# Designs tried in a protein design chat: miniprotein binders against q9ydz1. Part 12

Target 1, 329 residues: q9ydz1
Amino acid sequence: MVQGLPGEFEDYLYRVIASLYRYAERLVVVDYPSSPTRRSIDLIVSLPGSRVVLIKAIYDASLISKKEVEELSAVANSLGVSAVIIAERMGREDLLTGVVYDRYGVNMVNLETFENFVSGREEVYVTRYKDIYTVSISSEKLREKRLEKGLSLGHLAYMLKTSRKSIYEYERGVMSPSVEKAEKLVDILGEEILEPIDILTSPRKPVSKRDFDKPEEALVGEKLLELGFKVSHAKRTVVDLVAGRSGEEGVGSRIMIVVKRSREGRERMMSRIMKGVKMGSILSSSLYAVVNREEKSLIKDIDYTKTIVKDVREFINDVSRGRVEENEE
Key: E = the ipSAE of ESMFold2; O = the ipSAE of OpenDDE; V2 = 0.75 times the mean of E and O plus 0.25 times the DockQ between their complexes.

## First folded at step 3 (miniprotein)

Design p3 (at its last look DockQ between E and O 0.06; V2 from the best seeds 0.00; counts 0 for: pae O 7.3 > 1.5, placed apart)
Fold by ESMFold2, look of step 4:
Structure p3 (fold): chain B 329 residues (1-329), chain A 80 residues (1-80)
Amino acid sequence: as target 1 above (329 residues)
Amino acid sequence: SRTFIIEVHARNVPGILERVLLIFAERNIEVKVYVIEPSGEDGTVRIEIVAEAPSEEDIERLVEELEQLEDVISVRVVDE
């Protein structure tokens, strides 16, 4: 039994899994914390081409807070991977197929849109901006086709019943036309002006900060920051800290850290470690379990080839010597 | 309760994941995490599942039921 609201939340997550597993190279389900509305990541999916995507799957996206989405974004940025929200509605509004929405800087699409995109069945061109739908246009192609037709900015603006400034902004890539304006532009200039949206764009929120909650996490996190890692707290998923460091071809090292909690029993700690190992495997990330010296025996029967058990001092020594970079992409 | 890792090797046919997960649901065994990936043979997948069961006996019965599913090739409880 999953704790919380098992009906629509649990059914929707499994619908998403059932839809996506045939297109994924690997898929990991993350069900921690137990409450679906309090966890930041529900799925991690490895798509063809070694593209890793962190997914929040929730039927009604109004039920997940800014904090959950910001953690999703921060974790993805620290790890150098993509993030997306899959949802069917936002409050009383149904999400339309073929439209990309925004939730606190993370792309949000319905399941059909995501499935069509990853399967290669359809490209996505439409974004909801505030309360209007806009179409992604190539600024270069727009200008090129306008000039081929011999149209001035003013003449094209007249044909669209819009301002000359709007056409100028479209050609600079600063503004996107509404669906109505884009339909007119395509009628006049042709479909070549359309530009597909990559819904798997990495989140743009800042990562790496020094406001850690606990002394053990602060020591670990501050040291990683000093060594040039992007570091995020991951309080709404199975691990406590994530860190990433750039290599020559991208993020070269990824670290996931579970920190032993004061009143956490052996069984619960082992459960978190086992979940963290599976999350780390799909991310090609080392998993560290940071425990006190007296408690290292709690987890000695875990597969050490996939989990590195340290106390805080040992971890800091390993990081300082670059040993946490052994798991390259 | 016992946390365990189980590895299911199966032919990659429509509905295989759902049928495997149904066995867990019918036995009220909570699936915590799972991974699905190619197994290294054409047309097959490896499904690794982290789950929690009341006892070793419940795990043994789960393995037996999974082994009897059509398109499941093998089932293994993963050691450290």
Scores: ipSAE 0.013, ipTM 0.500, lowest interface PAE 7.2, mean pLDDT 78
Fold by ESMFold2-Fast, scan of step 3:
Structure p3 (fold): chain B 329 residues (1-329), chain A 80 residues (1-80)
Amino acid sequence: as target 1 above (329 residues)
Amino acid sequence: SRTFIIEVHARNVPGILERVLLIFAERNIEVKVYVIEPSGEDGTVRIEIVAEAPSEEDIERLVEELEQLEDVISVRVVDE
């Protein structure tokens, strides 16, 4: 960081916020932990169509490690929401507009690509994986248009200077063409063969973080797992545990839990609870504060935040009786 | 430090969020979380900010400065 430059008060995160809030129904900033390179989640946005997305926003994605991305992925997977990384660079390489990159199984795009996608202005068709660029096509439309023009697999292969087997594999959805082959396919068959990529998918390498730091986290997490929840612990965001379960008729339940950390003062825990309330609201998630019996007096005055305060035994009893998904009396 | 919730109702014009956050930065008030939502009026937004400050007096001065910003309609501190 260079002191005194223009834009001292707006970093890349603020630029992302300024772009996205125009299209979002709601946007929550997660500024905990305070160090951007140690945070797994920077933003949560609610988009039209009830789409909720966890966003990691950083100018250079090489500044975050597998640890941050894995936690982003694990939290998104456990809550049943989408995740994306918004960045401009990966080390010495600039991210190209219109291209989806892979970062440990999470989709990564530059800000312009994300804004164009969510605004409906431009679709995304190109993926980059391990230095290979491929174009997303509709196998069904490819075959339909080929047959409509009276072309055999061999004729189309000849025109593209590729093998008959490659065309067959494109039409089966087993492989995607290079940019050069896709350009030729569009020239011959038309743009209708292109299939837009949904950049807001669930992470491709679903993980669950179950390396619990404390016995209380293990007891709570294991009980939720027994009840069919997907559970992950977190230490690079506001909450300590997240859990999600698919409900009948498509209605799911989500739970976020703040566990009092060792030697943590009331003020820091209250701060995490306040931030957790905002995260819970946008995620349609219940928020629990799990404390030792002796510590319940430390947070009794948070009733106004609608946070459900329990000790471990009370939480386990409530969850076992199906009460965790109901409003506390 | 104490936690405060400040609600800013403003016209949704370019740079409004940055101008609001700048007032917090200039007064050395730490912003912990903020939420931006469209308000019920066309072309306006509601910005809810969770901030930490040493005293209520720091927040009172912050509110006065926010109220003087162009395109800010109202400022409210959410209390007890």
Scores: ipSAE 0.023, ipTM 0.485, lowest interface PAE 6.2, mean pLDDT 80
Fold by OpenDDE base, look of step 4:
Parts: sequence; C-alpha cells; structure tokens
Structure p3 (fold): chain B 329 residues (1-329), chain A 80 residues (1-80)
Amino acid sequence: as target 1 above (329 residues)
Amino acid sequence: SRTFIIEVHARNVPGILERVLLIFAERNIEVKVYVIEPSGEDGTVRIEIVAEAPSEEDIERLVEELEQLEDVISVRVVDE
C-alpha cells in the first residue's frame, strides 16, 4: 500500500505558494519527482533585491531526509543562491514563530516567520539548534554599548550572573547568548545590540563536490570542476548536475544539466527538460541536455529555445573552448 | 502590452493554482497570482491573476483556457 501522502502535504505546499506569491517577484514550482517526499526542492522564488531562494516546503519537517537537505544545500551553494525549509512542525513539536531552526545546516522556519521576514514586518533574532535557543546579537554593538555605559567585562558578567569569558566570547561573535541572558543584556544595554537574522543566508557547509553516480555525470562534472565551477550532483530534482562560478565581470555563470539516464524513456527525459527550462528561467541559468551520441537523434527535434542538447563529447569540447552559452540577461 | 486582471473562482486551490501557472508559463507570460480568501463554507477560492498580454485576443484565449479547467467555477476579466 503506497500510503498516499496525507492531503495535508499537498495542501501545505499550496499554502506556502499562495503566501509567497504576495512577496515574490517570480515563483517556480518544482514538481519533480512527483512524490513530494522525494523532492529536494519544491519552489524557487525570486525576492526583491535580486535574492533567489530554493525552498523545501513540508508540513512536518521530520519527514525530510538528511540527504534531501544536503542536496538542497549543495544545489543552492553551487548556484550561489540561498536555501530555506518552510515547515509547521517537527514531529510532535510545532515550530515557533520568530525562531530560526537549524535542520542539517539549512535554516528552517514556519510560514509565518518567513512571511514576516520577507515583508519586513518582523525581524527574527532567535535561533534554535537542537534544544538550545540563542539570540543573535551584534558583537560590535554589544561592546560599544557596554563601553558607553562604563561597564567592564567583569561588571557586565556579574550583572548577568555569568563568566567574564562568556561576555568576551559574545563580543568576539564566537558565542551567542541564551534567551535569558540576551533579555538581561537588552535590559542593561538596549535593543540596539540585537542583530536581525538573515534567514536567506548561504548554507554553512559546502557538501562534497564529487558524488557522481554515472560515468557521463562524472565526465561532465569533472570538466566543470576543472573550469573552476562549483558543481553539485542532484538525485532528487529535475536536473542531475548544477554548476556555478562567479564571473570576473560580476555576472556569474549558472549551468544546469539533465543527463539522460540509461533506463529513462524519451517522454520522461522531455518532461525533465521542460521542467528544467522553467527552473532555468528564474535562475538565469543555461540548461543542457546531455545524451549519448546514439540518443542525440531522439532529442534533436526538440527546439526548446532555452535548452542546449549535446552529447558528452560535444559538451566537454564546448565548455573547454569557453563556449558555455551563458544566458545573456 | 496590456496589463489585465483575471478573477478565477475555483473549488480546489491546490489543483487550480498549478494549472493556472502552467497555462501562463506555456505562453511565457509573467503572472502575479493572488489567492485572496477561501470564500466561505463551500471551499471556493478566489484567485486574482495579474499579467501583461500583448493583445486582447491573447486575454480572450487565456480566459477560454482557464474556463476549461475542471475545478474552475467562473472566470472574469476585472480590469477592462
């Protein structure tokens, strides 16, 4: 019995879409794979200020695998965009509004928190990692306001019932205070010490660059790595490889690659290409369809105006010659 | 290009939004879609679509295509 995802899951993705449409400049739904519990990316959103974010939307974040989050993070990192998880709960625990959770190195918030952030309605200061809540403070402002009040590190530590070392670590930005300590710091020094959390921060850890499943993916991926691209392999989205580099002249090149799978029918590959074109449009990314030479004839008749169909050898030759067709904006 | 607003009343929010977005995406029309409120006990949803069309004929074709959606109750152009 394939337990169909409870209707709640589909309903939640649509709730997230409906919310984000109010704030997004552009929104693309990534409906691949068809099972939401097998997708690393559900949405791509362009926000004001040229901020592009990859979104995983799920009602219960306990259903997200580590591998899906790692892929979301890796794809975002390679493309030079942000990643976020939007969820209402983690198992039996509801996500609190105004709290940024860490889920396998990606920021996770409830929908209300994300709406408040993107609208500028409310700033977010509280983070949760595991069972520990901390408050984001400006290390510089903390020191400035402490000195303006004429307080020594030791005196402030005494007022907080903490160690001098703890205050010193806050002022160095190597430790964040607990909620209780932050409240006391705000009472003493003022609210100006608080530093709003940018939810749209880049994922902390680049995932391993070289986990290619297929020989064709490895050949393409290694060549892009040689050319200075950040490359990530994706198993749970439309594309199989994503690559990005910062250009010397400020326009970064983004490449997405669909690699034909040995058991993949023409129709399924076509569906991925079409969905990949939609993803490419919001990411300002070139889309390549890489096929075996024998299979190229099967796909050539598809004038997707935004898709470059190559065999592996042609692809390697083109990128080696600097003929990465960058989508000129 | 003419900016137009289409109001769509539909019963099933999830299915209709995806279909609406697909219709416009296939035409390379950039759209803003606003889901206003679940209007009342009947589970009907009001969707406002703000887009730019090159011609009046394109708007008519879009309306016709939206009307053919199984979950759509009514479609009207609001901004004449």
Scores: ipSAE 0.015, ipTM 0.320, lowest interface PAE 7.3, mean pLDDT 82
ESMFold2 (binder alone), look of step 4: mean pLDDT 84; pTM 0.821

Design p4
Fold by ESMFold2-Fast, scan of step 3:
Structure p4 (fold): chain B 329 residues (1-329), chain A 80 residues (1-80)
Amino acid sequence: as target 1 above (329 residues)
Amino acid sequence: SRTFIIEVHARNVPGILYRVLAIFAKRNIEVRTVEFTVSGEDGTVRIEIVAEAPSEEDIERLVEELEQLEDVISVRVVDE
């Protein structure tokens, strides 16, 4: 029995929430669907500087599949926000503090690393891919410092016990050195060659998920694509579709859509809409509930200032006429 | 099942959100949404929680337990 390790999914999520609470300006918990291993997003946080991050939090990242990570990636990419996975283990392997791991194109770090990064206490320089650890360096500064010291590619290679070609490729940004080689490079050239890693990035291999379940999703999704939005279908979170588009003066548009799911009752749909309102607020996104005219009675008690209720035809007409993202005026 | 909204006003100290949510978990009350907002002026936070409870009595007991937590200033159930 190891003391201090959470046994339940909710225990770890609450620990992550407590940690992020210290640094976040705003935090929204997304606990839908109820199964943590089938949920793509657990938290959304707004950090100082208006940085919004979608977070998957799970103690053991081996318990989530490519499907959950791909949806996290697709939603983040469509909305133009960052994504990160916070975990302590990958199966039998503990995640090391100060190391950023790759999980299907999304950065994965342990909680301590995330706290150190957000608080500014410690920078991250080490990436792990498969079983290989590499150190992030500035190719330009490496070359500059090598030349300043009067070292040829061959001379530096000899000192590092590596090939001339390896030094050349470091300076081109094609390769990153191992920890051992990076320590020797710092000894010779100084720590200014190190380049901190921004762990809060857009996913590296985002995939738009456009395999719609309902004809309504397909119709509204295709219309948004036609209008230049990046669109993703979602099944492992509160909303069914997300869409984003960059604006001319850096002002973007974000839209989230809830559609009634198969055999879904009023209470579950209302719950998803309420969660969608909180998500929309932190993401500065419009929230639409797209329903049949008969289904409007299911959401009659909703606050129409926070949720835009339309049928498919009304939605298509509104977006075609530029009447999306109407929040204040 | 009854949906209710509860607002907790508390000091912005480490662990406060966890301690608040732990009471819901202990009582097997399903939390639907959690939103917290930091007040920059007085070092406090507003935690708004939407949850599902079986009865009014469960809500009353939850309020009593939350009010007893260290660093909690006030607790109120928001009208529908």
Scores: ipSAE 0.000, ipTM 0.417, lowest interface PAE 12.1, mean pLDDT 80

Design p5
Fold by ESMFold2-Fast, scan of step 3:
Structure p5 (fold): chain B 329 residues (1-329), chain A 80 residues (1-80)
Amino acid sequence: as target 1 above (329 residues)
Amino acid sequence: SRTFIIEVHARNVPGILARVLMIFRKRNIEVKTWVAEPSGEDGTVRIEIVAEAPSEEDIERLVEELEQLEDVISVRVVDE
């Protein structure tokens, strides 16, 4: 096929990459599948402090569906890493700088907000959920400052022209004030009540994808679940299964698995394996190629030090022995 | 179409990654993988790019254009 001129999707991705290299210790571009709107993950970055972030980068976030975002969320949750969407628009609406948006439980920010946050130039305090803007506050500091000034719940509520119940719910952390109410709270109690938002948190409503397409995926996935791994099936990225488990000392195990897809030739499977090697490196993850015995001939030429090649039974036996091996030459 | 590995060593200044990617885009060369590793010691970045091109001549022209970019220190095509 003839390559066209770079569109808004490609231009925006290049802009995001150029911005992220200033702050990232390492960056991997995930270019599979080739269609940006079908791809769940565009970039993986390693930031100072060993923070690994899966990034979906798209100019207009309305162009991706719940399916792409849920897979981003599920993969991040299973691997124990962060996820974020970087976008400039949501349909006709431009994303405001300094605001964290919710997109199916994943934090979404514009590029300027992301740069300001990772550089430490500006903290983020404002969240938008649906059509409501709220300000992040420290419930404990709010209560502390209110008591220091000798104010009752009712007195503070009167000053803010709100209900006692609203102040109580702010102090319990179940409700966040509007921008208008937060400005009044800061005027009365001081800026110390504001709590910066960490935009690089785990997804709020992680989904476990257990809708395995193949018996091999089900057998492998169920065995990993039995051994205490968080497991997700992936259809919109390089690998087919991801799994992660926290160690007793905080040292976790991460496993990524490539399974031969239906009607997939040697060259496409080898391409996915090679891309998986780069993803595995930045994620500190073992990469397995799980194939049928007949299919082992398809992958004889790969670097075995980077990819562990097993059939289903070999893989299950290895993990059942209590250890998933990183390399087997 | 053949696969090539290209290593670009450049000063880690704003816009350098975008300028490098733009040369690939302008020449219709497909980027398959991209790994950029900043070096804090030197203030440089090393970019490993896996690309597909119809011929070695296309890659030679790409290398020449990359070498002319401001802030690019060196460009190397990795031996097969």
Scores: ipSAE 0.000, ipTM 0.322, lowest interface PAE 14.9, mean pLDDT 80

Design p6
Fold by ESMFold2-Fast, scan of step 3:
Structure p6 (fold): chain B 329 residues (1-329), chain A 80 residues (1-80)
Amino acid sequence: as target 1 above (329 residues)
Amino acid sequence: SRTFTIEVHARNVPGILMRVISIFAKRNIRVKIFILEPSGEDGTVRIEIVAEAPSEEDIERLVEELEQLEDVISVRVVDE
């Protein structure tokens, strides 16, 4: 049973939109499905530097489940774009400005942190994982400054009240110090050892969704996997499949696919195609509508110049022969 | 209900997006998609909005209110 769909969801989404449009080159709101707690993606923004970010925006992140976050992560991973959750709370805990949180392997920050990061106003150095806060440091600079000061691993360990092995692992980049240890390191070696976090990197635990619901999805998805695409199945957004592949010439291919669902009416499929066109445009992605041969002629393409209509056989043949095109205006 | 695409050409000033969205909320018109991008003119923005409304009359009244907003240059409706 789904509980609660308060107007606060729309209020927060609008607040995030009003904040982000100042920094975005393009912004698309994905209002599908209509229920905010069942939606994996709320916003897609294009930032300067060709940075595309899939955003889940919700005031209290405890209200979204692993299903929504894993789909956000899988879609972003398949398309080769960034993903982030923007929220103010996690249950009874307020998110701190300047801290990156982990929500099922996806970076989560409050709106102020996101604005400060994209504007270049404030760097982020602190990560919270489970109950522990750690500070991002440059392993190379740490070693360099330690040697410059004439300190051995053991001497620095003694000063920090930690083990020699811990300092060694910090310098290898496999461990990050606590806030307390980082403060002492800065006092001894200087703040140059701090390394800012890129909050828009790949999710920490990327997931590929290969649990296809329909035979058509399985046929199309498996063929794309055979051709070297990263493929994800989606249930909580506009499209049914997303796929991405890096090209040998440096030109990547992105494909989004809408598959006709059993007992789905023409109007519902056309609605998803229309929304898919807008989503594909900001993602520089081709959009395919995969339908039965008998239904292909019934789909109106008058306003969908970026939609390629195929049946399963035609799609598989086209992709197999390298006829995958990037659609753009 | 029927789907309509509305294109708003406006000056890119603080608060313009919120003012445009507020008119849709006031009219109880469901916004499904927002697209924001720079227009061909300096200092302006194109806002493409896909919305659901019961009738064309509801959209006509919405367009009238949008055209009265400060910093809105033009409003166009795309049907089909």
Scores: ipSAE 0.013, ipTM 0.471, lowest interface PAE 7.2, mean pLDDT 79

Design p7
Fold by ESMFold2-Fast, scan of step 3:
Structure p7 (fold): chain B 329 residues (1-329), chain A 80 residues (1-80)
Amino acid sequence: as target 1 above (329 residues)
Amino acid sequence: SRTFTIYVFARNKPGILDRVLGIFAKRNIEVKSVYLEPSGEDGTVWILITAEAPSEEDIERLVEELEQLEDVISVIVKDE
């Protein structure tokens, strides 16, 4: 036993970092807050094809609550980036390779599934929702192949030993077949009916978090909303507010804001600002520290080339004039 | 002073440990312990360093310089 080796809660995170390094063009570790079960985001990676992904990495996903996952989802949605949870188990159940699980509207996969997907080795077709495994199919191709083979809804239903209504709902895209039924569909109609799942999509049930701790956060957040930004409040990561807006030709504007938290000393606020600079770099986001006059003396040594320091009034005036929307070099 | 543990994920190139520890020396940060741990990935290593510094701000500046080293991939800091 040696002093300074990663603890039990960090062992899996380090496995994930070592694995993702092989595929990522850029990787940023989000080590705030220090408790991994209270942290909404552990990693940010930039993958080939300009895909930026917020990652929560935890061995047992039952150790995180709805609060952590909802913040991960809200931050990703507001910034216009992807989110995923990488885990090996959910309580007593091990996550199966090749299966996408739902955790409060965020895609959850094991590390092997993530590696296989990003490397192009294996496509993902199976989703687990509650206790049901279903296979992703192209409703359009299912209908086309059925008609090509001269099969009615009733004939296909008979062959699958299912109802006509089930085939109809598959072709409408409102229901996905079980693994057993999908295997039979492939045998009859061919593999072309299968539709691979993009595990790096936006969260399924994104929620904008407007549970602001301070009136100043509300004023800043509402002003950004008036200007067409998607805004979320964060409590379980480096920054306090995130905002994003789609630009022309898909080039978006992203803003992250740090506000002094209650009972937070200078060292912790400075640490969050410095970590926010790293997050801003990989996210192509502006970073603002919104502070009052007393708080400005606490962060006077900040690198102003990488962080824009404003009070609430200055921020609102600048963003109203379009100044905050300009990218920093 | 406060104790910090710094976890450096790096390419295991000749002199990487010396380059990493050189940044601590340059910033007059006292190193208490150093451990090299295999990462499980070919050609990479975890360097775990326990150090004392006056403040978290001193460690953040150290981390910025560590992240600029050619063979350093990522840096994680823990308060002790």
Scores: ipSAE 0.000, ipTM 0.408, lowest interface PAE 11.3, mean pLDDT 81

Design p8
Fold by ESMFold2-Fast, scan of step 3:
Structure p8 (fold): chain B 329 residues (1-329), chain A 80 residues (1-80)
Amino acid sequence: as target 1 above (329 residues)
Amino acid sequence: SRTFFILVWARNVPGILDRVLGIFAKRNIEVKSVHLEPSGEDGTVEIYILAEAPSEEDIERLVEELEQLEDVISVFVKDE
């Protein structure tokens, strides 16, 4: 186990923020929960081209578990936005620049790779999955260049010391070559066969978390599912439920919901709602606080222009009528 | 005598295998094995030949004649 000093988490996050500040149109810091290893999302950025990305930033990715990454993936999938992990290490191994790693279905890169990608300075071509490195290639360009050189599948296979079937699979786009095979392919056919990877893609294994803690969450979540929303429960970030749905004419709807957590007092609930307002703004999401009569006293001084306060019945009635409101800027 | 691996890529038309092997016979080059691998999608075939020849020069002459055959696209040779 790698043990860092308490300041290491804060120092790395600041380094990531400083880098992103140069390229992001908007940036929101998600500092809840306070422990970095228990937090699923650290940053939300809006990049040029209307790209919104949920970011987990941690120096050593071995310090976060499957639970944090699955929630990051589930929230991104439900809201229809991208997710990425920015890290420098995985336990005893340093992350290599120019390589996209897999961490439970979410793309993971080091900060230098992220900076090079978003700045346009350097493309990414190499993926690592379960200790196997592969190179992204254009199947169509590979076939085109092979034919221009007068090479059969067997000729190229022989030159690469691989099977004819492997070349066929590369040209179908169902298999990617190892670094060794890709280097030989480039030597024979040229760099034009390489295909840049978009590191800010949707999670490879889309996940929806429906492990609801409270009856109110189950009722609200099930109703949103019936209405065609992708819904996920969250325990490791500011909000308790997230939901997204593609609208007619391409207009999407996003909803985030805060519910009182066990043994949660006024100060913490109000803090989560205030942080939720900032998240809603960058995500173009409606923010609801779903509370019963007793819980309403915990949020008495809330800004009602930025948070929609409803009980379960009122919420279900509102969304059933097809009403979804954007948070006020 | 030396062993050589020869791969002939050609259009998969009637008589192509016979024409290819005919050049080996004409040059008195011994064929040890032949494998035919047709491509189902582009109408071509790869003919894998293991042959014995007295010298590399004999193989160079063989390749020149194979490349002149109608329906032959390309020829690859490796010394075993």
Scores: ipSAE 0.006, ipTM 0.513, lowest interface PAE 9.5, mean pLDDT 84

Design p9
Fold by ESMFold2-Fast, scan of step 3:
Structure p9 (fold): chain B 329 residues (1-329), chain A 80 residues (1-80)
Amino acid sequence: as target 1 above (329 residues)
Amino acid sequence: SRTFIIFVRARNVPGILDRVLGIFAKRNIEVKSVKLKPSGEDGTVYIWIVAKAPSEEDIERLVEELEQLEDVIRVRVVDE
């Protein structure tokens, strides 16, 4: 087939979910929007050690575009959490177990690699970028072990059939060796020179999305920026805005906002808010439903647990007074 | 014997969990844990079952029988 059928996307997603249930302390399914190729985030998991990860799960990663991945990246960056793509192939290429791939600055691994990493069964050492495989090494341990064995940069370079400059750059952490060179380094200096890769990392080259779709989003977003939050708008997930700020003594603030659209029905708004409640809980984020004053009448009969309902002016006033916490007025 | 995970997508109708688990009981397959999650939007439910079977053949027959149940939409096995 040219592309996967809806049921096939769902089959893979639930295969990933079944796997994650073995290791996750908490898991939230983000099934909005309904189209898997338009959705930026499929799952949010809490792993041991209070690690929260946003996950895009799709069998063939070529079926999602830069737009989906950039939003995944922007949301993760704004909230200060990790992001990863779990996939089995990229077009015609199958993803190899034990290899971390780059997809627009987000780490991409197959399900087996993810399971092995989170279970602690297998470490990951190999990255793939633009058809090049490199091995992660500890520059400091490489230098230490080389010196312990009485080898000069030139002697080690000769043994590896490489340049003195290459060894120097490895020891500076500027360059990573190929698989072939890394195997020879391990043979000479021992496995301690290898540095495991944390596949659950912050996105590389993250971009905050601030091209707001609605006047309400722009007004709310600008106010949060004024208060020092990292802000991104979202079009491909449950919430319309996400914001995060580093706090003192390790205390941070996270805010997620659902903005009611003109002519958006009760059921759609309710669905988004209910899904947002689950996201807020796992992310330790405040969730705001920001509506126009007249639109409050549409949603006031909906019982939202852990959702703070405000009109735009009320929200701006609360944020201005530093009342972004769930508690207090 | 082999531990495996099976996920079932089904219509969220009264008695569906009982019918699904009944197939495991009928085949004397040990069920270690069950998780159930309603989908919310399309009236379906997702059921994850961790089970232990004597052989691959037992797992294949279990899948075939689950696929024949009314209101079951999909069945998939996750290998351990």
Scores: ipSAE 0.000, ipTM 0.225, lowest interface PAE 16.7, mean pLDDT 79

